# Designs tried in a protein design chat: VH-VL binders against q9vpl3. Part 182

Target 1, 224 residues: q9vpl3
Amino acid sequence: RGKINIQRPKAPHYERARVVAVTQPKYPELPKAKSCFKTRAERTQQQQENPYNEIIAREVRNWLDHSRLVAFFHLSSITADDIFRVRVQLHKQNLHLKSYGSKIIEQAVKNTRYEAIVPLFHSNHCIVFSPDPEKTAALLRIVRRVPQMVLLGGIVEETMLSRNQLVAYAQMPGLHAVQAQLVQTLSQAPGHLIQQLQAHQNSFVQVLDVHAKNQMNEETPKST
Below, E stands for the ipSAE of ESMFold2; O stands for the ipSAE of OpenDDE; V2 stands for 0.75 times the mean of E and O plus 0.25 times the DockQ between their complexes.

## First folded at step 6 (VH-VL)

Design x1 (framework fv_anetumab; at its last look DockQ between E and O 0.01; V2 from the best seeds 0.00; counts 0 for: pae E 4.8 > 2, placed apart)
Fold by OpenDDE, look of step 7:
Structure x1 (fold): chain C 224 residues (1-224), chain A 121 residues (1-121), chain B 111 residues (1-111)
Amino acid sequence: as target 1 above (224 residues)
Amino acid sequence: QVELVQSGAEVKKPGESLKISCKGSGYSFTSYWIGWVRQAPGKGLEWMGIIYPGDSYTRYSPSFQGQVTISADKSISTAYLQWSSLKASDTAMYYCARDLGIYESSYFDYWGQGTLVTVSS
Amino acid sequence: DIALTQPASVSGSPGQSITISCTGTSSDVGGYNYVSWYQQHPGKAPKLMIYDVSKRPSGVSNRFSGSKSGNTASLTISGLQAEDEADYYCSSYTSSYTLYVFGGGTKLTVL
């Protein structure tokens, strides 16, 4: 157990530090006059589009556009350390775990083909991106070991899938595997046909030979 | 070291078909996108499209959609750009480049040496 | 049409600092953090010089730096050398159907 240096507390994990920084109650200056109560609408309107949010939104869009597998997860009481471990495991499989705020996601996907994902982001969530849809099985295998990550759904090859559909997809043989099997099957078909045709011909020839031999034997006069 | 090596210069006539190649080495070929970029003589760079060699998923620029075909053979770490019928206007230098769009960045970090395609009557 | 505009040409003397601008037509083109710069010598393939607005790949001289203000990205070359004479292209990722767009290129002449 590393000696907790109480004199120089280790700076909180970057994520925690960010959360703390963001969650620091901005004590609204006590409204001096009742009239200064900016209506919620005015406060919401003055939410100066944080240029930073736009940047992050663009990042999200970039990930979405380059991904052929996108999986959405709810995070239930997961530690930063656990997330990091999972992230490393996922990364080894070319799976990229990211976490974004709901507002950022909304901004990123507004008026896009991805707009349907917005309702999935109500609490602590993370997204896993991959350019390879064949990694779905690997993703599910890794996540099964992490009970704090609950699969909500995803996008595979531009199709939105439910949790159950993703699971089903992962169990299917890859398209390429199926295609390969089909090609193999088809490639064997002509060979089999040829064999069958040849077999019939050979049988016919054999029958003819037998017939010819029998006729020759009948024509041999029993010399007495 | 990451390298992209393209096929040699081509001289063709209008109407002929052509397939040029880009071979990647020094990295996992199936884990990165390959983009094709055209540069007409004395002109700038034009993005044509990209392919993910892992499963041959392709995206084209609208300007090149239907005009060319991008493909890949992951078994030999090679990407291809092909024309069914060349035009004089296809005369250009063609570059392949590795695209890192999946690693929180979108840029071309390694480029092939280019393939000059000349289409003349 | 998504376009990046660059000056056709820029010139400087050895030892000087020059800047090449790249301006997007819309906020969507300037992909906030996905601007790249490429150097191309005559008859050679483009070389990545700057990515993500201001990051340098390994092996690129620290004389090259990138920045962005609004819809304009800038490439600055300090301590200009004769070897810097080349064409420079900016590029940006776009969230449109066209994933990548290149600027028209800037010819840098070292006087």
Scores: ipSAE 0.551, ipTM 0.788, lowest interface PAE 1.2, mean pLDDT 85
Fold by ESMFold2, look of step 7:
Structure x1 (fold): chain C 224 residues (1-224), chain A 121 residues (1-121), chain B 111 residues (1-111)
Amino acid sequence: as target 1 above (224 residues)
Amino acid sequence: QVELVQSGAEVKKPGESLKISCKGSGYSFTSYWIGWVRQAPGKGLEWMGIIYPGDSYTRYSPSFQGQVTISADKSISTAYLQWSSLKASDTAMYYCARDLGIYESSYFDYWGQGTLVTVSS
Amino acid sequence: DIALTQPASVSGSPGQSITISCTGTSSDVGGYNYVSWYQQHPGKAPKLMIYDVSKRPSGVSNRFSGSKSGNTASLTISGLQAEDEADYYCSSYTSSYTLYVFGGGTKLTVL
């Protein structure tokens, strides 16, 4: 049939163009754990950005210091649009979805009681911060729509909680003080529990990474 | 006090469309999932699907996927269950319920009074 | 179509204890602690009695308790009263479809 000589696309109907303009989102920032190829020049730029890493580490410390709720997730592959939609829903509840490199997390928590969280950041991850520990239930209700976000555990009122403990905390509606007292009771021997949780969390993260790698190797035999 | 108020009973013919409602009050409507449950006359409960009214994300039971539409209007704190073409087998009581579950958990702590839908052949 | 198995009926006299079972598989009742129990009186909406296997909502009598062993969850009602006569449904998360299912229901008769 031959091609039509009119080469310029027709403009959308004004009503449709209005909807398109209003619905054009700001692209969300991808999680820092998303993999990119690096050249020698990029490695050199990273070395030159050491002062920048300390500034970001101070940001992480500030979030940790001012957040009564911190939740850690392993992040499986997810589209930028899906993670953006989740970030918007979380933000409506004063829940702030962030990603940081593992080295920055290590710098941020060095010589603090939170050094135990560093192994959770060996692979793709994200963190949710909030000043409102009563928002833990809201966080976990929103995450129900996102199977790619796998809860690893969290920190509530300066107490480290396992995955199951954080879920249990979230299911106890009530006054903030009552829930905080329960968290303290559940973690009355935090040293032993933290070490046990750290071992299980490291094993869980390693199993997820091996599983994801094996699935990717089966689906894509050549790297691109 | 948390309350879910459903629309009144419906008597319809096969092939007609229908949209029933569930209005939530006494809580932050957009912050909790709403589920729909069917109960055929003299039969048990069937899980149909859920919606998160905050972003209208829905998830359906496989047996109801494509058979009904679950939606919400957050400006009036109302969830909906909708059929484009009713069948006689759609005759049942339909409940909405607030799903208080988190992560993988799900349980309905508050239920609507139910909407009886009768589809006569 | 994953269904949880409940007995069709159970009966007891006032003051007795009764147990209603809910049997699934390792993909649901056995693999997760997300079992709930609902009471439904004739003509009424269901009411949540137990969630997460054994937890009671505020306002539910401590005569109602829940437990799980293997692939079977149980609702126990102690000190039966006439108002306990109702239908009881269990529900559970299932990994097979990443969703929830109900049991077939149990009619409790108080003699």
Scores: ipSAE 0.159, ipTM 0.579, lowest interface PAE 4.8, mean pLDDT 78
Fold by ESMFold2-Fast, scan of step 6:
Structure x1 (fold): chain C 224 residues (1-224), chain A 121 residues (1-121), chain B 111 residues (1-111)
Amino acid sequence: as target 1 above (224 residues)
Amino acid sequence: QVELVQSGAEVKKPGESLKISCKGSGYSFTSYWIGWVRQAPGKGLEWMGIIYPGDSYTRYSPSFQGQVTISADKSISTAYLQWSSLKASDTAMYYCARDLGIYESSYFDYWGQGTLVTVSS
Amino acid sequence: DIALTQPASVSGSPGQSITISCTGTSSDVGGYNYVSWYQQHPGKAPKLMIYDVSKRPSGVSNRFSGSKSGNTASLTISGLQAEDEADYYCSSYTSSYTLYVFGGGTKLTVL
């Protein structure tokens, strides 16, 4: 029985909506639906089905498959000149900075072991790839200078690492045995590490906002 | 045998310029950051700024931005801290220290012996 | 809230354990795992004792240990010895675009 007698005044919005609808032209002279524009849903669907997107998704999969180091970053607003300087510094160390749309990343990692990274890419992001995991230290020294790039985590030797674990890995001696031991220790609790990576992303956004505010304040020099 | 050797004590008058040095040895100088830390008489440690000698990138504490200049010459493995015009309040012990500088991991593993700077009229 | 808070002094007897606290905020000690501790004897340069909250450099006695809970990091010295008498400074990474913030320092006296 549907007899919930909570006090509920009858809202007039239905009658109002009908009046608005009646005042609109019933048969538009100009075929708006035939214009060259498309609805958001139609544009989004076309982008996902675009053959070009599959080509780029294959490129991303190739980078993931052939890189022993992958690092994920949140990227705040940065000038073309500044990102170019960062890309050049990284390239000198065999580190390759790439930016891809979130839908392309999602397509690239669907049905793969890396599908868990998709939440990292719901906002501005970039990825750094390298075939050489020994370059993790060089990467993090360069990124230390770039407040717009905030480390979210990475993949080293096919193992997901949180921000803290990736920093710890970068501090390790260059001996593969020691690095493999760290990776092996972390792989003992893969579910915890993935959850930690996702949790750190949320905390990062909040901390990043504070950092960006402080950066703006610090960039204001005393004129004279 | 990592060592940071700093220049000798300085006695200066207000308004004078000064440049003190920190020479690194026993390691790859261009692979580590060099930071400068100040300690006023009877006071604690205060970070001033850092430099990456490999490309001379500098970063300063907000309190010292515009007050000092940090530089480095990688050919002689030496970092510098410079004042264009000293003040009496600049009287302090100045330390240089080495930081591997991996992302947010920020710690000084080796320190110079310190340079005492006395500024008095 | 820029400076990290340490007690001005602590004291202990040989063989005892003491703990020095270092309290910050969620933007430094509480937000990151990058706390270091330095020992300074009178007239000498500081020496790194602990880095990244709990790690010891080679050559530092295992009597020194570090930990962190919430916004407070702690340095614990067990089996206290006369040579441990010194000033101790904590330092943390901070999200304020500065890489280092130091504590005010703690004078350890071994009685």
Scores: ipSAE 0.518, ipTM 0.771, lowest interface PAE 2.0, mean pLDDT 80
ESMFold2 (binder alone), look of step 7: mean pLDDT 90; pTM 0.932

Design x10 (framework fv_cemiplimab)
Fold by ESMFold2-Fast, scan of step 6:
Structure x10 (fold): chain C 224 residues (1-224), chain A 121 residues (1-121), chain B 107 residues (1-107)
Amino acid sequence: as target 1 above (224 residues)
Amino acid sequence: EVQLLESGGVLVQPGGSLRLSCAASGFTFDSYGMTWVRQAPGKGLEWVSGISYSGGDTYFADSVKGRFTISRDNSKNTLYLQMNSLKGEDTAVYYCAKWGYLSDFTYFDYWGQGTLVTVSS
Amino acid sequence: DIQMTQSPSSLSASVGDSITITCRASQDISSYLNWYQQKPGKAPNLLIYDASNLQSGVPSRFSGSGSGTDFTLTIRTLQPEDFATYYCQQYDSLPWTFGPGTVVDFR
């Protein structure tokens, strides 16, 4: 039973499916991309108990290499039912929502051109993959209805884009050649773009800290 | 200047087939989704079918599923609607329209003049 | 399918009047609603998209508001060219559905 699943924009190739089957342990603790939301404690525990990070990291590399659209998100508190509904809606548009531990992502992108994305995954996160860059507009429309998902940036046609650049790309008309030229134009020097993505994430974290403190102050309302 | 021009509407017998065409100009045709909307005489608008920029995704109203097919030729900037097993209730003016957002379900910002299809014995 | 209803079905007004047309969705569609104008014998024309955004080239006397299930189109200081049929359309989910239309005619 070496089954290759076509639920994704690119099914795992036969060789990898076979290797997974042969090396498959009877462990319940393998990391899975079934939900984007996990508590900090749960993520830390799963990461420490997972001996098969290399196999999952290979899956992540495959998604990155074969997706022409990759979008990165922070996740605020969201129920399993809500995220499942979002995942189903995205899947209908050939958009694949996945979540992986930060250590696995680091292992997957180490020594690749994508290594710069690692800092984006220090907090609760998820990634959307698609082989079709035309779906960027559909992705942003769907996520607009999910305030718990905050866009950090992405990769379009192998070019790293900030949140604002990705939004601009989604609204641009043009042929693939014109779209590629715009992507190159929006793409800054590699160091500058990476710093923009990190700065955006840091700014968002600071906003969350202020919000959390305000929420804690309002935790105990009083009435007479 | 965005321009959409429909053609192909004629009188056909019930059970017959007909192909409608929509010639587009004034925008990058292969970057936008397209749609067909129909209007029966004296009645309101009814969405019929939609197609993504590449032609990879197609969508149909339940009333036409299995009978109509939508396609596009991006090299000719032309949208098509192949109508089979036509019924009297398919009698309508058929409009082609351009999606407003790039590759997204949204609004129809430009419409053609419409072409009249009459299905009668 | 999401059913769209409009009220009134028809409305009589004079030049200079201000009128309001209401559109209701059978379920929550957030702000994913558009308004179109259709003059007799002509193709529809987009007036408002995403509930409240005025399409380029459309006069500022047109405005839209609402969210969820209830939406309104308002025309201030009605002009002769505004006598037409108005349709709302949801794009929250497939199939896309239009309202039955509101005919705006003069007295």
Scores: ipSAE 0.007, ipTM 0.441, lowest interface PAE 13.6, mean pLDDT 76

Design x11 (framework fv_fezakinumab)
Fold by ESMFold2-Fast, scan of step 6:
Structure x11 (fold): chain C 224 residues (1-224), chain A 121 residues (1-121), chain B 111 residues (1-111)
Amino acid sequence: as target 1 above (224 residues)
Amino acid sequence: QVQLVQSGAEVKKPGASVKVSCKASGYTFTEYYMHWVRQAPGQGLEWVGWINPNSGETFYAQKFRGRVTMTRDTSISTAYMELSRLRSDDTAVYYCARLYWSGIEYPFDYWGRGTLVTVSS
Amino acid sequence: QAVLTQPPSVSGAPGQRVTISCTGSSSNIGSGYDVHWYQQLPGTAPKLLIYANSNRPSGVPDRFSGSKSGTSASLAITGLQAEDEADYYCQSYDSDLSGWVFGGGTQLTVL
């Protein structure tokens, strides 16, 4: 032959082989499935921490450490278009709306002064960051029109504030020195010890109790 | 006040290496990442990489990986950028600029005056 | 090549309004990353002019303003003055490159 031709491999009748395969369950799938899935250490290994989660957790730590205003929200069901419009409105005021998974938040704040916030993120949530604490009033004005976002609390000048304390901060004059003094006063107020968070969102006292227990359990030379 | 003081101009032959310094003052050196940005004569700005002065961690633009090394000395608040295997197209002013930690949405708020590196002959 | 696209030059007369565009893509400005603007006078280092799309640092006149929409940003200069003659650069972050990106620069000439 002058042509290079690939000979068709000789095969049994396909339809016959297919019928035999369908009608002959010779080896049950349940024992194989049990062997493959219920005792596989490999599957547990595949559930190991995603290395990209640490990169995103680093981003979260950066936002927390370098924002002078951080506000935590419970987020009810909201469309992508609706949250995008809110993000745009917030951004015009130098307010940055971010959403991260609970595991990423936990990785970001573990062994930091912010570890007490972890219980706030067991439900659907979002966080607003800003380098400018004077924007707290603008933040609350914008969020007032978004019933799906419920304020849980925040951090101002590295001080954790309950919902009521953050609202009080927003009502102060926009003078930086006055606002800084208020943050120091609010962190030392007697009311700081009472629960101000909604029951279904976790209590502030409960958050502090978990944090205190974690601090006792981590009492070692290593702090990171 | 914040100041970033860079080392003086360098003239190098192709294949050599150059090490540029950037001494920071007026702020806490470890609170801001130090980035390096270059500008060829009459051309635009090109990002090279960053160093975290607190940890020593670095990250470099793909174009410069394998040729650039960034280091710092926290005792003197100084960052360094070393570029090896120099080519004529590495001729540029090299700027250090600070950025608020690793914040990808923060600006370069203060810049050094730049170090001219000329690669010729 | 520059990742963000700016016109290479723009010109205006004293007192006029000029705008400088900065066009990106889905991996940078289109992903919602902030745009910052820098002014570079001849022979000097860049200086931060506008940050986070529309904010002015202390000391920057209110004649300078910024905006962002979709994959693009704009710098507006009103009441143009001779001292505004400089190169202007936009800057953002690009997730595909995992790095900071700049526009090609716009030379502003005051007629």
Scores: ipSAE 0.000, ipTM 0.424, lowest interface PAE 14.9, mean pLDDT 75

Design x2 (framework fv_fezakinumab)
Fold by ESMFold2-Fast, scan of step 6:
Structure x2 (fold): chain C 224 residues (1-224), chain A 121 residues (1-121), chain B 111 residues (1-111)
Amino acid sequence: as target 1 above (224 residues)
Amino acid sequence: QVQLVQSGAEVKKPGASVKVSCKASGYTFTSYYMHWVRQAPGQGLEWVGWINPNSGRTFYAQKFRGRVTMTRDTSISTAYMELSRLRSDDTAVYYCARDFGWEYLSPFDYWGRGTLVTVSS
Amino acid sequence: QAVLTQPPSVSGAPGQRVTISCTGSSSNIGAGYDVHWYQQLPGTAPKLLIYGNSNRPSGVPDRFSGSKSGTSASLAITGLQAEDEADYYCQSYDRSLSGWVFGGGTQLTVL
C-alpha cells in the first residue's frame, strides 16, 4: 500500500464533532455584571426540590453499593460524539460511564462514608462504575487516550483511593499476569533468553522464572 | 498544535544558579504535568522532577533535592526550573516534557527543544 | 549511571530486524510498571516512540513494536531504514527511587 498522506486521521470525526458541539445544549449565562445578577437571582430563586432528584440519587447509591470499582474524573470540554465513543469502548469492558449533577451526588452520599467525595463534583465531572475491580487497568488504558478526562481518585472494594493509589493499584499485576509474562519469555529464542536471564538479579520474576522452568521440565518427562 | 518553547543557552560559573523556562502553547497548560529531564553531552537522559501546573505541587528526584526548585506562572503558561550550587557535571541540555499526570501510566508525549546549560570556570 | 540497562549500540542493514533490550529490576519493570520508548535523532529532542509497553502514538510506523516480559522490555524495529539511525531510550518508574528512570541509551547504526 502506498504511504498514507493523511495529516489527521480524525478529519471526518472533526467535522462531525464541530456540528455536535454547535448543537450541544448549554447552560445560559447572564450578560451583565455577574455579581449584580447573582444577588438578584439569589433573591428570586426559591428552594424547590425536584421530585426526580431523590429517584436519581437512589440510582447513584445503587451504583455505588453494587460496584467494586468506582473511578472519578474531571471532564474538560469534550464533544458528545467523543464521549459516546469512549462510553462504547468502556461498555465492552463492563465499565459504565455516568454523569450526574453535583447536588444529586451530594444527596446520594449524604450520611454515608463516601460523603467526602462531594468536593470532586463542584465542576464538570463523570464517574465510571464496574462490578469488576480487575478492570482498573483496562479503564486507565482506555481513558489515557482521552486527555479531557482527568483521574481524580476512586473507590475499590469499598476503600477510597487517591489518584496515586488508584494508579498504583492498576500497575500491580497479579501472580497469574507474572506467570503469563514468563511463558512469553520462555518461548523466545535461546540467545535472547540467556541475555535476559543474565540481566535478572535477585528479583521476584527471576525466582518465579526458575520455578516455572523446573515445573515445565517436570511436567513433560519426554525430552523431545 | 502543541509546542514547548524553552529559553536560550546559559553559561554559568560553579556555585551559581540557573533558571530555565518552558512556555507551553496549543493545549490547556493546567491539565498536564510538566517534567524536567537533562542530558549531559554524549550521555543519556536523567529525570529531574515534575510540577503540576494546576496545584503548583512539585516532586524532585532524590539526587536534586535541596538544589532544584520548579515553579510555574499560569497567566503566561510557563514552567520554570531553577538549579542552584552548580557543578561542572551539571553541564547538560535541560528538556521540559509534558505528561498527562497519571503518575506511573502516562508517557512524556511532547518535549521542548532543550536548553544547553554550560557550567565552567 | 543509568538504572535500566540497554546495550550501548546495535546495528543492522536496510530491511533487516533489530531488537533493543531494556533490563530493569524488581523495583521498576519487575514491579509491573509500564515501559515507554523514545527515539532521539541527532541534534534533536527525544520523541515518544512506544508507550505503555506496546502502544504506538499516531505517526509512528508499524515497523516499531514493543514488548515486556518479567524485569525486561524490548523494542523491535523491522524493515530498517536509514532514517531509523538514532539513539533509543527506555523509561519506567522506580518504586525505590520514587521517580522516573531511563536506560543508558542504544545507538542504532544502519549499515
Scores: ipSAE 0.006, ipTM 0.424, lowest interface PAE 14.1, mean pLDDT 74

Design x3 (framework fv_romosozumab)
Fold by ESMFold2-Fast, scan of step 6:
Structure x3 (fold): chain C 224 residues (1-224), chain A 121 residues (1-121), chain B 107 residues (1-107)
Amino acid sequence: as target 1 above (224 residues)
Amino acid sequence: EVQLVQSGAEVKKPGASVKVSCKASGYTFTGYYMHWVRQAPGQGLEWMGEINPYSGATGYNQKFKGRVTMTTDTSTSTAYMELRSLRSDDTAVYYCARDWGIYSELYFDYWGQGTTVTVSS
Amino acid sequence: DIQMTQSPSSLSASVGDRVTITCRASQSIGSYLNWYQQKPGKAPKLLIYYASSLQSGVPSRFSGSGSGTDFTLTISSLQPEDFATYYCQQGYSYPYTFGGGTKVEIK
């Protein structure tokens, strides 16, 4: 009796892969590894001989135009293994985590109604796309376990929403009419959303300035 | 559904110009590049150029550079290809085609029905 | 310009036959090769993109393979509707170029 099983034991990830394959919508996705693992020389040649940046910018616009849910995140330092694990969890919910260079995003949204989002991408960032806005709750539940991803805001049904508005949307019942009404009630002009985000940044800077002043005042050296 | 509908057949004399149209529907017009490809009778396919409907940026095959102009009208979701100084060897079927490449891939997923341009004296 | 050489220029086959068409690039194009089918009087139709990816709605009897300079389109069991001209196209570098075409005719 040296052997536990002659046949391979049931593999949990095989069953998960099977469930994902059955529940995922069929869509023509290119092998991500082939596109992501280009050498620097290949990328440079592609850019020179083909309009690489324009092709990717077009892809970003296509994602924006065909996704009913788009969420923007600040991304702190995270390992490749950790982000891959998050990407797998998101993909099971038809949520697609993408990262694009700031210049490419700017090219994609320039002269569009979404141009106001460009300032969100001046630091490390990532974007989650989905054709299904009802997945907002699933998205926030997954991201709650990932402290490196900080929600900045999003677009739901072509309406720009702040972090708080997106959270409120996620807490609504799964009735399309009620959810659409909430989006309309919470919606703001793109300028107002950016102003709110910049106001938050200014408040953070003000807090840091007050802290610095308090530190300097408290640490006044004694004259003796 | 995605459709590309082109203008009707044209007969031109040598030295004239022709402007072919391609009306797009069923998708976001500015989200995809539009290309023009021609095919002489009994011959293969020849790429002429591309246009980004969003920016107006164009890229032309050097063989046609100086004679071809590609434009778009985003209000009508229509692309145009104008070929000047027509020669008898410009007799061909002209196709518009949508580019649906992601990342660095490029391929033509939808094509117009074609516009026959005949150049004869 | 990248030259695309397609072979054979024509072939005769019967329904049920396995048909193989080859396409060779004059320089490496990675996997940026597409295959199109064209019937007389009609616009080309995309069959395969990025060397081996089957377009939605295209029958599984069509398959593509290859990378670099040598590429192959295979029809595993030829059907009556498959009698057409097939073109390869490189999407790697300006100007984008097509092969000369392979006409698949009834035997």
Scores: ipSAE 0.000, ipTM 0.407, lowest interface PAE 19.8, mean pLDDT 75

Design x4 (framework fv_cemiplimab)
Fold by ESMFold2-Fast, scan of step 6:
Structure x4 (fold): chain C 224 residues (1-224), chain A 121 residues (1-121), chain B 107 residues (1-107)
Amino acid sequence: as target 1 above (224 residues)
Amino acid sequence: EVQLLESGGVLVQPGGSLRLSCAASGFTFSSYAMTWVRQAPGKGLEWVSGISGYGGSTYFADSVKGRFTISRDNSKNTLYLQMNSLKGEDTAVYYCAKDFYSWGELPFDYWGQGTLVTVSS
Amino acid sequence: DIQMTQSPSSLSASVGDSITITCRASQSISSYLNWYQQKPGKAPNLLIYAASSLQSGVPSRFSGSGSGTDFTLTIRTLQPEDFATYYCQQSYSTPLTFGPGTVVDFR
């Protein structure tokens, strides 16, 4: 707090106070909503405009700008210890596992070619970034041991690829020119890719449904 | 058959602006990332800026970030570098170069002849 | 940012000599290293990409090796047209960075 020596100055003469009031500087008033009531949608929009969210969105844009490999995953329930071990394995291969809220992803990719990917992040997700597209094979090898992570698709060298196309790309390590030609050949329109990635999500759900039904109707495992 | 031709290099006063152009021919321009690399007189090469094939991603060196913008017109097979708030240290020969692929950050397989930009009073 | 260093900064050689230029990155860049040659008054030209892949049209006397942080460019049986400045460049991450260059002069 301030010092405890407070002065109480005398009020100025009436005529002098009148002149001071007329010349008093006015600060511009901040734009205000006409209504004092905030709808649920308006509160959600205000949360999206939080300065903290813009800082994180800038971080996501930096990852996208510096990564030649971006892979999108559906993420099922996983323990903190398990995901930490996965992050360590990925980091050794220069693969960086990140999880961001859907609103942050939307803010990061708006006004970019990749804005169309936003619908993929309406469910639980995580993203793996790497400056090295040759690490796609290493990525797929590591995530095979993590059933909670299901590959949906990705972006390689600015080209959006489906799950099957990413797997094909992973089969051609070590030849940059050949890999670049393959990626160019696999180029797809965002709308078509989104439908393809959503189909893979639906296939995953179908696999889970079949697995659950098989567990419920489980027969004694046969020894061949 | 691949040819890159830069133009626009002139003498400019400090704080001024200048736009460089690079006319490309002999390849499918929109399929490849493009870059600007500069070289100050008697010095080495310095990467300045890169742009992806569609122009959706742009990259800049810290020394030019906020002052320079890179753009391309794929219908005209032309790459641009808009240079603002020019400093004496921006004096250099500016080269236009083609990347191996659309994303950028790849080796530059073809280069133009360069255009000299001098920033001096 | 990834810093690149080259050694030596200059060397003198005669036609028929074999020379080696080294390049070091401040952090691992895997095999994402390129080598360029620049002759006086001319634009650079690509010699080697992905640390060891020879660009089409480049003579086989040029070769590259290395991975991670340490890389080398070797020119066997130096020819008159090889007297130039050589630059290494990392393509691992933005901002892209070049080495300071190695000048190969006639002895």
Scores: ipSAE 0.000, ipTM 0.415, lowest interface PAE 15.6, mean pLDDT 74

